VH-VL binders against Mitochondrial import inner membrane translocase subunit tim50 (timm50). Designs and how they scored, part 6

Target 1, 142 residues: Mitochondrial import inner membrane translocase subunit tim50 (timm50), of Dictyostelium discoideum (Social amoeba) (q55c70r191to332)
Amino acid sequence: PGGKKYTLVIDIDALTEITKTSKYPTLYKRAGLDFFLDHLRKDYEIYLYFNGNIPQNKYEQLQFKIDTNGKYFTGLLYPETGIKERNQFSKKIEMLDRDPSKVIFIDAASPYDHPNVINIGKFKSNSKDKLLIELLPVLESF

## First folded at step 1 (VH-VL)

Design p05 (framework fv_pasotuxizumab)
Fold by ESMFold2-Fast, scan of step 1:
Structure p05 (fold): chain C 142 residues (1-142), chain A 120 residues (1-120), chain B 107 residues (1-107)
Amino acid sequence: as target 1 above (142 residues)
Amino acid sequence: QVQLVESGGGLVKPGESLRLSCAASGFTFSDYYMYWVRQAPGKGLEWVAIISSSGSYTYYSDIIKGRFTISRDNAKNSLYLQMNSLKAEDTAVYYCARVRGYSSGYFDYWGQGTLVTVSS
Amino acid sequence: DIQMTQSPSSLSASVGDRVTITCRASQGISNYLAWYQQKPGQAPKSLIYAASTLQSDVPSRFSGSASGTDFTLTISSVQSEDFATYYCQQYNSYPYTFGGGTKLEIK
């Protein structure tokens, strides 16, 4: 699909931290995020996964804060409203109808038991991690 | 409440064909990858075939590739296994199984199985 | 293909015994390993996934552990309903392969 070899699904909490304020929320990007997405979009379909902790009317707004030129993401995935099921994420992925051996999930913290899961933890804006920078060569080697 | 019921097994001769069915209920069938797994009498479990939620992707064991075809009808909540050019070594109980999540690959629900015997 | 080797092929135990069944993968599979229980004449039942996570209706006397490519299923105090054949399965990569099974018999 789309001429890409692999599909990459990324939990928004693995990429960003959103600071709540009474007036404006501030979105912080994990180090190297723009470079990471810009390089992988050539070989990957990239889906941004919202984990249900974010109001639905903010999904596209947050996507555009991360991907201001609309060039990185193939689409958005989010849980079904009104359903509190541990397998919501896996159901959304199944609906995409992709070869499961060619789908890679970058996860903040998931109960889902997937062979191609890379857990890089929830991003905190006060951290000095280099996890996206370190992960990029691994994904480019595929 | 999740239920998988296999049917279509029986006694056939080498070289003949047989179609197995699996009727699913109690869940949204079209959201799940499905498997066929077999077990020869007194032997262990062996993977046969997998099909994606829409039916666009299928994977087969090399032992039966080219002879068996997995398919599904989401409108009927049914899974099928078309078995052609049957051999004595295909004798087994065939189980229908649901995959827990698209990439997990383990089977959270199984049918009770249907026996296929290939002999003259 | 990833080969799964189970040992022993059979073992005998009495009610109240502690038993361990082992499964070894020919390659790294992380924790993508499941354990199934099969009673005579019945379909397999899922017991454990992700090497150590119990299914919701499985008694706590069952436990799983992992060390590299070696995996163990432990029953801390065998009950009469536990006499069955146990299978491991890796689901790290296609094809998803099973171990040969371990038959737990009454002593």
Scores: ipSAE 0.006, ipTM 0.511, lowest interface PAE 13.4, mean pLDDT 79

Design p06 (framework fv_pasotuxizumab)
Fold by ESMFold2-Fast, scan of step 1:
Order: C-alpha cells, then structure tokens, then sequence
Structure p06 (fold): chain C 142 residues (1-142), chain A 121 residues (1-121), chain B 107 residues (1-107)
C-alpha cells in the first residue's frame, strides 16, 4: 500500500476538537499531533477519516488546518451517507481498497472489539493528555 | 541486564563545546524513548531533553534550548548530547535514562551512572 | 510550566517508622507521576510510576497514592537501606519537572 508496510486510518475526532459554542469556532489539536503524524508518515500510509458529523464541504479545509504543510495524509476517507453500521471496521474501510489485515484504525467512536482497532476516544481541548505520544511507540512496534 | 553507560564528561571553559555519549545494552534500544537529566552539585534533578525511539522527534528544556542537541544512533545502540556555548550554570552530573513507551509508560525506569561536566574558567 | 512542590525538604526517622513524603502539582497531571530514590554518589533509582505502580524490583513497603493534584510516597516500615533522597517527577507535560527532593535521614 503506497510502498508502505501498513495503512493507518485516523478518525478526525481522535486528533482534534472543533469548538462550536463560540461565534468564532476554533480547531484544537491533540498534544503531540504534528510529531505523531510526521513520524508515522514515514512507515504508514495515513488516511484521515470523517465520521459523518462534519459537512463534506469542510473536509479539505479541516485537513489543511491539521496538515498545513500538506505532508501527512495520503488521502481522506469517509463512509457513504446514511450508513447504519458505523461500529463495523470493515464498513469504515471498505472504500480504501486495501488488505484489511494491513489496516490499523484509530477510532474516537464508542469502543467496539476488533483486533485492528485502537480506541482512544474523542479529543476534548479542555484536557491535556499524552495519549498520542504514548501510542507512538506501540505503532512503531508493528 | 539493562545497562546505560555515559561518557564524554570533563572540564571545559565557558563558551566551549562538549559531546556526551550513552552506550545502551541488554534491551532493544530502538523500542525506547531516551532522556538526558542533569544534577548540579548539591542540587536536585533537572530534565534536559527527550528523543523518540526512532530519533525523529525531540523536546528540550527552555534553559538549554538552542544550545544543546540530543541525537541517537540505533544501529550503534548509542545516545548523544551535543552541548554548545557552555555556561558555568551547566556544571552538573549528566545522566542518560530510558523510558518504557508502552501505552502506560514507566517513567524513567533505568538510569546510567552519570558523567560529570564542569564548566569553569 | 508545571511546578512540583515537594514536602518536607528533610525528615528524620528510625528503622521501623512509617514515613510519608508529599508532592503537589500546580496543575492537573492525572497519574503521570514517578518517584525516584537517590543515594549519595549514585544515580537515581526508579521506585514508582503512574503514581502508584511499583517497579518490579522495589520492596512492597513502598507505596504511592494520588488525590487530585496531591501525591504521596509512603514507606510503611523504614529499613536502613531506605535512608536516601526521594524525588517526585511529573511526565504529563513538557517540560518534565521534578520536585525539590526530600532527604530521609537516620534519627
């Protein structure tokens, strides 16, 4: 896949919070996000996943806010509108056209049990965790 | 048996440079974050720098940022600290340490014996 | 920067005493706190990480606890080899910061 050993798909909600309560919405990045992505892009083909809670016309704007240098993401991944099977790994990656055994999904949705899914929950900007930094060596071990 | 052995310390004058080394053995070096921590004579511990397991990412204490550079060579199981523009305030024992970087971390679980750097006119 | 305030700076105890050392973070650090023991002329030794998890080779008389931003290291029955300086350290946020140390002296 793209000359890389594995494909990594990351839910945007696991990486960022978009503040909707103000008249001027702001995008906040999870601690260590830029270093996390810059490191993993060398060994992983990385896709940014949109879970259907964000309008499609905002996808490229949000990608640019996360990846201002245009160097982290191979592409964007989003399910078809109206998918009712949102907790199924195979449905989330079906448009990717990759060997599912070589895909790792970092998910912000409610936890579900699948060997290729790492559930790290939604990022909240009012907390400062080190979860991405802690996860980095785990992904390096694959 | 996990071992970390520092070397390269010595007496230097203000404004000079020095390079510290840390030789690692007894574990898979490329799986661990590495750290430098220093301790001035009779004082407490002060964190200096971190380097990721691959060597691609580093963070520094503001006290030494721009003057010190942390690096590693995974093929040689070695960690380095390049210290430039040394000041009298940099006089300390310098320790290398490793951290388990699995999901829960382990703090700095193993430390070297330290190497003394003295910056004096 | 997150400041770690460690107290007391020194204390005297006899073998068999229970001693407690406290460390306070200026901000929330969850359980990203470690405790180290340092004897004169030696490198620090890791005792506890994640606020309460003992390293595999550390005696069970050592324990750690957390309550909000307050952290405590307890030695339930001090032994002669425990007289040393103890440091707490937060590793939640950069820069990583240490407490000022607590010297445990024989009474």
Amino acid sequence: as target 1 above (142 residues)
Amino acid sequence: QVQLVESGGGLVKPGESLRLSCAASGFTFSDYYMYWVRQAPGKGLEWVAIISSSGSYTYYSDIIKGRFTISRDNAKNSLYLQMNSLKAEDTAVYYCARGKTYYYGSGFDYWGQGTLVTVSS
Amino acid sequence: DIQMTQSPSSLSASVGDRVTITCRASQGISNYLAWYQQKPGQAPKSLIYAASTLQSDVPSRFSGSASGTDFTLTISSVQSEDFATYYCQQYNSYPYTFGGGTKLEIK
Scores: ipSAE 0.005, ipTM 0.510, lowest interface PAE 15.3, mean pLDDT 81

Design s01 (framework fv_satralizumab)
Fold by ESMFold2-Fast, scan of step 1:
Structure s01 (fold): chain C 142 residues (1-142), chain A 121 residues (1-121), chain B 107 residues (1-107)
Amino acid sequence: as target 1 above (142 residues)
Amino acid sequence: QVQLQESGPGLVKPSETLSLTCAVSGYSISSGYYWSWVRQPPGEGLEWIGFIYHSGSTNYNPSLQGRVTISRDNSKNTLYLQMNSLRAEDTAVYYCARESTYYEGYAFDIWGEGTLVTVSS
Amino acid sequence: DIQMTQSPSSLSASVGDSVTITCQASQDISNYLNWYQQKPGKAPELLIYDASNLETGVPSRFSGSGSGTDFTFTISSLEAEDAATYYCQQYDNLPYTFGQGTKVEIE
């Protein structure tokens, strides 16, 4: 939806580190995250993917911390049963009713053997990385 | 079927550079996954050395004090490990391993058989 | 670096016994912990990933639990082929770190 030709699905752990010991989650953003999403939202539908380790009652809080004004994300995706399955991503993509060749998955762990999967690893706030900054020109070229 | 096979010199002298090779079959290393090196001194535990991501980005264990380089040759589907300034304490079995898929699962799901490197005069 | 401490360092038990190994992280790692089995002269083999998920092909007598800093690995009915060293490993933060290992010997 929104007239855009490509869909981007991003694993939340590729964008953020979330502290799970606090009563409320503390979220640290990967370098360049706001710039990255602000530029890509012009040409992409962007879905935020929550993995099976994040409780559902935290999805709205976490989305708001990343996207305070509701500008970046078209919607949220998450596993249905709370069980990790290798085919969960494919099932979610089918439900989006999109051309799979126009869906790009940015994930945090080494995932599926898909032509449109880009793995940038889990973000940890003590890491020194420029991965989102390096990835932006590649995605803008589509 | 994905397989990893390490090879190396077996014996290396102190202060020299170690060069190890890991041949990968059944999957193109440029297509995905993190590819790691892990070592184990005889009778001791496991120590992660570093990884190379399928894009070419690398990260290394700070405990190795900048002595390590991990690289790859996509055309040969092969991973490499170089470690300089070798000491007797670097004597170990060296493994290459693939970090599995599955959400947040940086698990080493496929391992090579390992190659023993002895550092002695 | 995150320190991983296993307990006990070694244990001896009989076939049919239930054995438990614990692993403690020096800081909260959520459920980002794996368990490996290493038999003498062999490479490690993944048994449990993400604290509690059984790897494909691994016997159901193996299980894992825990979150945060305290983790447990259990073999519910020990078999002769379970004689091995078991390692926990965190992947919450770089560098990846392993516990020192627990040697399981069969009487």
Scores: ipSAE 0.000, ipTM 0.528, lowest interface PAE 13.3, mean pLDDT 80

Design s02 (framework fv_satralizumab)
Fold by ESMFold2-Fast, scan of step 1:
Order: C-alpha cells, then structure tokens, then sequence
Structure s02 (fold): chain C 142 residues (1-142), chain A 120 residues (1-120), chain B 107 residues (1-107)
C-alpha cells in the first residue's frame, strides 16, 4: 500500500489495556505497538477509535500516552452514542468520508464476519502475545 | 469521591408526568461517562431505562415506548429523568448510575435510589 | 432484546459454604457480562466486569467465569455479609438487560 491509499481505524482496546486506579490512567501497550504504528503510518491514514464510554476529557491524554510525538495518528474517532454493538462496521465507517472498500478496521469487539474487519480481541496486559507483530506483514502486503 | 443523589415526588397519579433529579458531586457530568437511569419495582428485578452521554446524546429502552426523556444541566451538574403517561406498573425505586468505559462497561457508581409510587 | 436467565431464583446456604449462580444469555454475548450485588434496602454494587474480572475492593472469594451464552458466579466461602440478591447484566447490545436475580440467604 502506497500514497495513503488505505485507511486504518484501530480500536484503542486492540492496542492497549487502560486502568483508572489513579488520577492518570495507567496504559499498557500491546507488544510491538510502537513498531507497528511507526511502520504503518507512512502508507496508511490511521485513526484511533474510542469504542464506548471513555470520558471525552481523556481522549487527547490517552492518545498522547500512545503517540507522544503526534506522529502516528491522522485523527481520533469516537461514537456519539458510545454503544458496544456487534456488527457495527457500517456505522463506524459512516464517521469517515472515505471509500469503505479502502478502510480496514482493527477491532477489539467480539468477533463478527466482515471482509474489512480484522478482529484481534481486547488487549489484556497479563497475556504475552505477538498479534501486532504478526499482523504487520499482512497489512504491509495490501 | 463521586456521589449521586436522586430526588423526586414520592407519589404521582396515573397519567401524570414523573420528574426526577439526580445531583452529581465529585465529577463534572459534561466531562465524560454515560449517565444512566435504572428502575426496580418493589420485589422485582432491575430494568435499564436509558442513558445520556456527556455530549448530550441519549438512548432509551424501547420497552418504555417513547415515554422517557433524559436530560442534564451542566451548570448545576444535575441529571433529569422525565416519564409521561404514568401507570401503576411504573411504581419502582429509581436509580441514577454512572456507566464507565475505561476498562469495561459497568455501572460503577450508583445513587441511593428514590421510591416513586403511582397511585390514585 | 437479549434475555438473561439466572438459576436458581433463590438459595439458602451456611457460612463457609461455596455458592454458585448461573446466568444464561439468549444469544452469544462474548464476555460482555457484569455481576452486581444488591443488599436489602441498598443500591446495587458492581462486583465483576467482563465476565471474570474482579472490581477494585471486592473480596477474592467472589469470582466469575464463562463466555458466549453460559456464565457462572461463585462465592468460594460464604460470609454473613454476602446475604443479598445477585444480578447478571449484559452490555453486548442495547437495551442493556439484567437477569431476574438470585437471592442468597444465610442459614
């Protein structure tokens, strides 16, 4: 993929586990997150999606914890309703003025069948996985 | 910390409109979270009524047939529930609750509840 | 709407006993299930979120498991203060729905 031909929308829960036991949320990154985003940002528009009820006053703060230098993400997406709904690819894509066939959604929700959705599940910091590292070559082959 | 406190009329006649208030302290309702209403008829289970997002967007349980409005006053840090065309079956304890999503969707802070009796 | 069914509707047990409550969803909800405890005359309290995660401050004797349509909630060593009604609640789809509740009484 070249020239920002494709758009990635990535659910924040697919990249991080966030806890709010302190004034500033503790954010745990999925293995290879920085490498993954740094490689894809050159060829993809990347949008960070806040699925559900994350407080709005934390959006920029959480983005900054992931993307300290403001270089990974083209923008942020968040639902007005904040509903965790299955099979909502079409509704999520409506937030983008893009050709849906050129949008790939990396989702943390329960698995559902859609050709443009890659479901890697919600990240839990107590697990050691390499899903982002293994997914990177697949996305670069588009 | 964050505290929610409901208040209301206690007794309402059938066909009238119920108006409930939920005062929030310790957190600005315009800054985040979903703010929900849940009711519980005496001796029965819990029923989710609806919520309002900090942006003002609302969603309601279809079982209530369009009789419900949830609103807020950011300057007073207060939530409101209005329900019209009341019936005896609307008799319940009404709770307001904060629905959060940092790590989950759960109602992590609840008010103490206010009993509403619908009777002639 | 997703219907949540709990079993049993009530039970009586002694301090020190293990208690198990089940919750069944009418369709697959993955792990999008919470458990609440409601003591007499009080508001519900969140105990478990995402089917198996213990809320902060909740004693470790409480646990949850399951995914899809079948879920369990267990109290491994019942204490007198655990006398309450317990509710499961799904958040996979709107409207959010609760089970009918399971009343736990201490003998």
Amino acid sequence: as target 1 above (142 residues)
Amino acid sequence: QVQLQESGPGLVKPSETLSLTCAVSGYSISSGYYWSWVRQPPGEGLEWIGFIYHSGSTNYNPSLQGRVTISRDNSKNTLYLQMNSLRAEDTAVYYCARLEDYTYYGMDVWGEGTLVTVSS
Amino acid sequence: DIQMTQSPSSLSASVGDSVTITCQASQDISNYLNWYQQKPGKAPELLIYDASNLETGVPSRFSGSGSGTDFTFTISSLEAEDAATYYCQQYDNLPYTFGQGTKVEIE
Scores: ipSAE 0.000, ipTM 0.528, lowest interface PAE 13.6, mean pLDDT 81

Design s03 (framework fv_satralizumab)
Fold by ESMFold2-Fast, scan of step 1:
Structure s03 (fold): chain C 142 residues (1-142), chain A 119 residues (1-119), chain B 107 residues (1-107)
Amino acid sequence: as target 1 above (142 residues)
Amino acid sequence: QVQLQESGPGLVKPSETLSLTCAVSGYSISSGYYWSWVRQPPGEGLEWIGFIYHSGSTNYNPSLQGRVTISRDNSKNTLYLQMNSLRAEDTAVYYCARGFDEYSYFDYWGEGTLVTVSS
Amino acid sequence: DIQMTQSPSSLSASVGDSVTITCQASQDISNYLNWYQQKPGKAPELLIYDASNLETGVPSRFSGSGSGTDFTFTISSLEAEDAATYYCQQYDNLPYTFGQGTKVEIE
């Protein structure tokens, strides 16, 4: 809503690789991430999903590392009280209170068979893949 | 406390189908986590077989795909492993284990059940 | 599949010694590596997750380090109860794969 046609929910592991340290996590961005988010934010509500592998006290710091000016993300989604909600399309949309037909998930998890889920795999910082760049025209065509 | 307990036959014949059960207590299998099967041939290392996520979705080791089915019964809080076309190489201790998200670690293991495949 | 190679395959040491086991991945796995301890006749038990994080209840003499393809596991002061086989495991990509194990024997 807010005039946007669709909602994107993006697993943080699909966008970044994070070294798991105590206080100050180091974050590596997938190629084209800023370009990708900057283009899609104009037509999509974008939610960043934390899959539970990252302690909750680090969520806002990691969001800030990706989105320094607070311009990309409408909000954050995360599992509550240790419960994992990965690979559950219906559970994730309940958190958004949106029309399920207008919610698209970009997932890093192993295959989950649903028409609105796009699995691009976990980002690995030692690779120079172009998956976000290749995905952008597809999402812009919606 | 979470506990897992495997059970199954001690001896099966080649070409038969193996059926194993894993009873879970202390946590509802439909409420979270992924639930895996891992095996260990005598004197050898560990091999991951596959998992079922709390939602019911499954993933299998490609080396075993087509021979293995993992399922569950939420009302009995129990996991199942079925493996067909058994060979002598399938002789192993079979463990069920709880995984903290599909990308993490195995935090609780059953005691294991030995399966011997022999004519 | 990602192959995990441990060295040494076995070692013998005395109580109070420091012992180190290494684990090498066939490709970059970042820090997505766990270490397990398996005592004879028992199931594996998680000791270290995400390369360097100590699991709750595990003694501080156990530690892990490394990133990318090269990882180490250290027991800083060996106890008699540490006689076991130790396994590394990657979770960077499916299928999950384990090292072949390192048997630690107490002299």
Scores: ipSAE 0.000, ipTM 0.516, lowest interface PAE 12.6, mean pLDDT 80

Design s04 (framework fv_satralizumab)
Fold by ESMFold2-Fast, scan of step 1:
Structure s04 (fold): chain C 142 residues (1-142), chain A 118 residues (1-118), chain B 107 residues (1-107)
Amino acid sequence: as target 1 above (142 residues)
Amino acid sequence: QVQLQESGPGLVKPSETLSLTCAVSGYSISSGYYWSWVRQPPGEGLEWIGFIYHSGSTNYNPSLQGRVTISRDNSKNTLYLQMNSLRAEDTAVYYCARVWGDYVFDYWGEGTLVTVSS
Amino acid sequence: DIQMTQSPSSLSASVGDSVTITCQASQDISNYLNWYQQKPGKAPELLIYDASNLETGVPSRFSGSGSGTDFTFTISSLEAEDAATYYCQQYDNLPYTFGQGTKVEIE
């Protein structure tokens, strides 16, 4: 709803590298992340997915580091308690209450082979990574 | 459902090298998480040995004085621990475990007892 | 290394009793502390993470609190199945370190 064409669900590991266990977690953004999200938010509902690698009390701090002004994300999604890993994909679709054909998942390392899942690999902060820059025109063409 | 299962020789002689295997099922070790080894001498507490991140990066407890190597085989979904220059004090139950977000040990294997004696 | 000290080392209590275990860190670890339960012959199981958050599937009688250097773990109404050794663990800095354990026995 809200006139948006598609819903994006983006795995935090596809956008960032979080490298330290510390009082203040360190987060590195994938190249072009701010440009990428700023363009897509105009036509997409964007949900940030926190996978099982991140404890719940870090969500607010990490979201703020990515989206300091609350502009990019429509909402957050978390792993469903008691659901097996292989069933998480279906559960996410169910929770969104959207037309499944209009939901696109951008994952770092998804085990799901589904037409609406785009796997772009995990971000490593020292790479010459261009994946978000290359992906943006593809998503804008929808 | 993630399951970890350790295996190894059970008995090792002093000065030899210990080689342990941890078979992981229900999750691909290349897809995420830190994968760790922890040991527990009989009747004593827990000691962290080291971990390997899904990317291959490793970190070890300094107390083990460079005696430890942790590795993996992504195609077999298996973790390995090698510890050289074994002493009687290395007698312990050895566990492999998954570390969620570099914060918690959320899944553990059943453990394998290693006795170091002649 | 960050040293973790538990108190008491052991205790004995009856079903229905409230049991409290403490854990002290040698330096400020914020809320970066977990609690585990280990039954005889079994691997440890996570009960509490980040000092006060209950792990999925863990009974509500278990709770944790504290921050900085002083932490507590409580079982509000002891069950026979709670006979185990309990460990605190810090993850503020590597190497990860565990407390020496508190053995809980049922009378």
Scores: ipSAE 0.000, ipTM 0.503, lowest interface PAE 15.1, mean pLDDT 80

Design s05 (framework fv_satralizumab)
Fold by ESMFold2-Fast, scan of step 1:
Structure s05 (fold): chain C 142 residues (1-142), chain A 121 residues (1-121), chain B 107 residues (1-107)
Amino acid sequence: as target 1 above (142 residues)
Amino acid sequence: QVQLQESGPGLVKPSETLSLTCAVSGYSISSGYYWSWVRQPPGEGLEWIGFIYHSGSTNYNPSLQGRVTISRDNSKNTLYLQMNSLRAEDTAVYYCARDLGYTYSSGFDYWGEGTLVTVSS
Amino acid sequence: DIQMTQSPSSLSASVGDSVTITCQASQDISNYLNWYQQKPGKAPELLIYDASNLETGVPSRFSGSGSGTDFTFTISSLEAEDAATYYCQQYDNLPYTFGQGTKVEIE
């Protein structure tokens, strides 16, 4: 039917770096990001997670920079206001009405080790990496 | 090269509905950003009316008490503003503007020339 | 709603003078504040974004500073073409709100 087998929750810092070098902020995408999301959306529900460092009034605009046609993301997740967010699998799963064993979290930084959390670190545009490219076949095999 | 141009009736009577158009050139409104309407009564300050996002989602200033609708036509690259139940206090120059809305660099970076709407019988 | 209060409401100065306008937010808006210039009969034009960054093509005599609730806008060595009304605007939260404006007149 319409359901997907697995749910992916991806921290925005794992996908992009936003730097202000001019009048317009420059959003740098991690190598292979568009290909990564385009392929996984077929088999996964994909949620974009905004950490507590991002102002809430910018969530939709930042989502649009990544997902221009509105086709990648099933929805957005964000922490409660006034509370310092921790990258914890259990806390993030509370925002979803899903079976925890079917949720995979792609984290920019995690305070703990967990089998359903894949930590690929914060994206820095000064560094060249292939982490999304290497991760795609792994996730496609699920 | 981005240009916005408003057009409207100039004069409307109290209780009528205002319909304004904003033609955009030099940038496709379907490519991104928020697109806002802002008004300015003669001799007074600026008031934000609302915006529309590429997804079609809108947000309006609560001060306008549900009287306003913003829409768009992507194929014509055009924005629209409709405001109901006009009163004399709605007399203003109406602007459309591109809204960057980014965390690190935001502002209304391109504005139309504005169109004066006078509400009078 | 976040209230933006500018001071003074108007000022008059001579070419070559330095003028300062202030803008106060009713709550912390970090650096999410812009400054606009509006000449009579014209649309507003963005001069300063994110409290302190000069828009491309804007003369260096314009500057902004501040964070949180208190912001300043300065024109060093005022020119005749600077006669205008200046507005601050916050974009930290909806609805977007503007200060009431400061009219700068040249003597």
Scores: ipSAE 0.005, ipTM 0.519, lowest interface PAE 12.6, mean pLDDT 81

Design s06 (framework fv_satralizumab)
Fold by ESMFold2-Fast, scan of step 1:
Structure s06 (fold): chain C 142 residues (1-142), chain A 119 residues (1-119), chain B 107 residues (1-107)
Amino acid sequence: as target 1 above (142 residues)
Amino acid sequence: QVQLQESGPGLVKPSETLSLTCAVSGYSISSGYYWSWVRQPPGEGLEWIGFIYHSGRTNYNPSLQGRVTISRDNSKNTLYLQMNSLRAEDTAVYYCAKSRWYGSTFDYWGEGTLVTVSS
Amino acid sequence: DIQMTQSPSSLSASVGDSVTITCQASQDIRNYLNWYQQKPGKAPELLIYDASNLETGVPSRFSGSGSGTDFTFTISSLEAEDAATYYCQQYHSLPYTFGQGTKVEIE
């Protein structure tokens, strides 16, 4: 599938902070995001997951703000419109017709510590973390 | 690489309590998912008994509620099934199974252990 | 409880034949249905999930279709190793329930 060895599913809240009260969403990127995605897209299928907190009509606008040239993401994943579900780790994996052992999920709010789930927390634009930069070598070692 | 193995007594008397063990390897039961017990009487179909969830929360088939307890020991990576007031009708092969989240799709099963309820 | 009814209860077919099994739910379960294969003396094995998705590692000759109350499971070009009992299972509502099984025998 897609010719890649592994699949990466990334919760948008792990990559960005989006202003919730704006008429038009403002998006702040986690440090190193563009570098991170540009490097991993060569070896991974990358899916961007929306967790239902953002209206569906904003998904393409937000994806474009992250991936202006359409180069990073293999596709987008989201729950059916109107559905808000907690702890959707398994549903995120089963949306893909892939071997679950070859799917890695980068999560913002998973309650479970799972071998294939890397929880880096929700990004807050006031933080100065280097988590994406630190994670890149780990994912490249796969 | 997930492997499940059931064990317990092969023969139990009516009115006694059944205790079964399911040893899990290749995956930590504390990491997530739902873990279920399913039984199959000889020559018959499958019946879901119940599940235990990462938090320790359980749910049981209403037809068996009041007789069944499912528990776990995270330090031993082991699941347990206890069933009270056994009857001849409880004779079956008992399986433990890993489900994907939502307790719903059984992607790994143990080999099963036969329990005969007889005097 | 949701009742799952399979048809037929048993069938015999030759290697190379196409085999179809049906499963009917007593109420709308959308696509929340799985199919399992059980060989004699062995545990069930997942083949199809969410009505039509082929599980990883399962041969492409197996397929599923349907939604709501009516579902089908098909084996195209039957192989000798496909002799088994096949079960559908709904997970729309608790308790989870299985069909009674369809035994597939090779002539």
Scores: ipSAE 0.000, ipTM 0.496, lowest interface PAE 16.2, mean pLDDT 80

Design s07 (framework fv_satralizumab)
Fold by ESMFold2-Fast, scan of step 1:
Structure s07 (fold): chain C 142 residues (1-142), chain A 119 residues (1-119), chain B 107 residues (1-107)
Amino acid sequence: as target 1 above (142 residues)
Amino acid sequence: QVQLQESGPGLVKPSETLSLTCAVSGYSISSGYYWSWVRQPPGEGLEWIGFIYHSGRTNYNPSLQGRVTISRDNSKNTLYLQMNSLRAEDTAVYYCARGLRYSGYFDYWGEGTLVTVSS
Amino acid sequence: DIQMTQSPSSLSASVGDSVTITCQASQDIRNYLNWYQQKPGKAPELLIYDASNLETGVPSRFSGSGSGTDFTFTISSLEAEDAATYYCQQYHSLPYTFGQGTKVEIE
């Protein structure tokens, strides 16, 4: 239940860039990430979405690198762990047993003009954008 | 098991208004998904007309704006398409289809209903 | 609007052949592309979503690849029941747009 009005689903590629040049991936955080998640976790259920670019055995390690104290995320979502007859990400949003109109998606790769979908693009570590900082007041106003 | 079934008049005259229905079973249209209309002129390709979200919000193909209205009746679990000022170019098989909320793919389609616009 | 161009418009092949269809977008659509199969007199059926993911229940001989503006759909070993028209569709931007279709005929 949790008492929170909204659910936030965030694509890991919108938050981080992960390099695969080593046996263990190196993770770079988008500017303001920790501040962003720390503020929203109190009012939102937050789910971290893995889009299939990363092997499943790395998900827990990457979650720990983002959320070392286990405070930010309510849970993880994977495209390969969908419903038995339909293994699709969008189906999982409805399976959260939440009102879909109160699920907000922060995405790296969604179509534009969808309701409750905010596309901030895939994070590249050589980009010094402030999109998470700019987005925080908008999400806090809900 | 989700099923969609379109129905319509078959033949309409130029300048008249087209009214189509799409009866949905196996899933409540108010519970999720985008519900779309797509048409296909005989022997030609597919053209997206518009959608209605489970919330009731609509969006239409800009090429058809001003002529199209998509609506629903949650109690009857039915979708509607209304298109005014019909032209010969509007002759097509009309499909209703279900699209996923966060992906734009259509996973269930009705059988289609042929609409012929002719005098 | 994003224009989707398919090639070829039609092809003929024999059972057991490998068949390739291409789809080009007029602008970068990332991987926001789906493939549908439409048999004569029937509604389209989703085969591939997000450029390369096989829909549940669809035979493994169908595959998709590509990103950006260039996409490929392949049937690795053609079966008689694969005679159909195949369409690509982008969902990067509204309005959703389809390619003009590729008719696959069995000889």
Scores: ipSAE 0.000, ipTM 0.521, lowest interface PAE 12.9, mean pLDDT 80

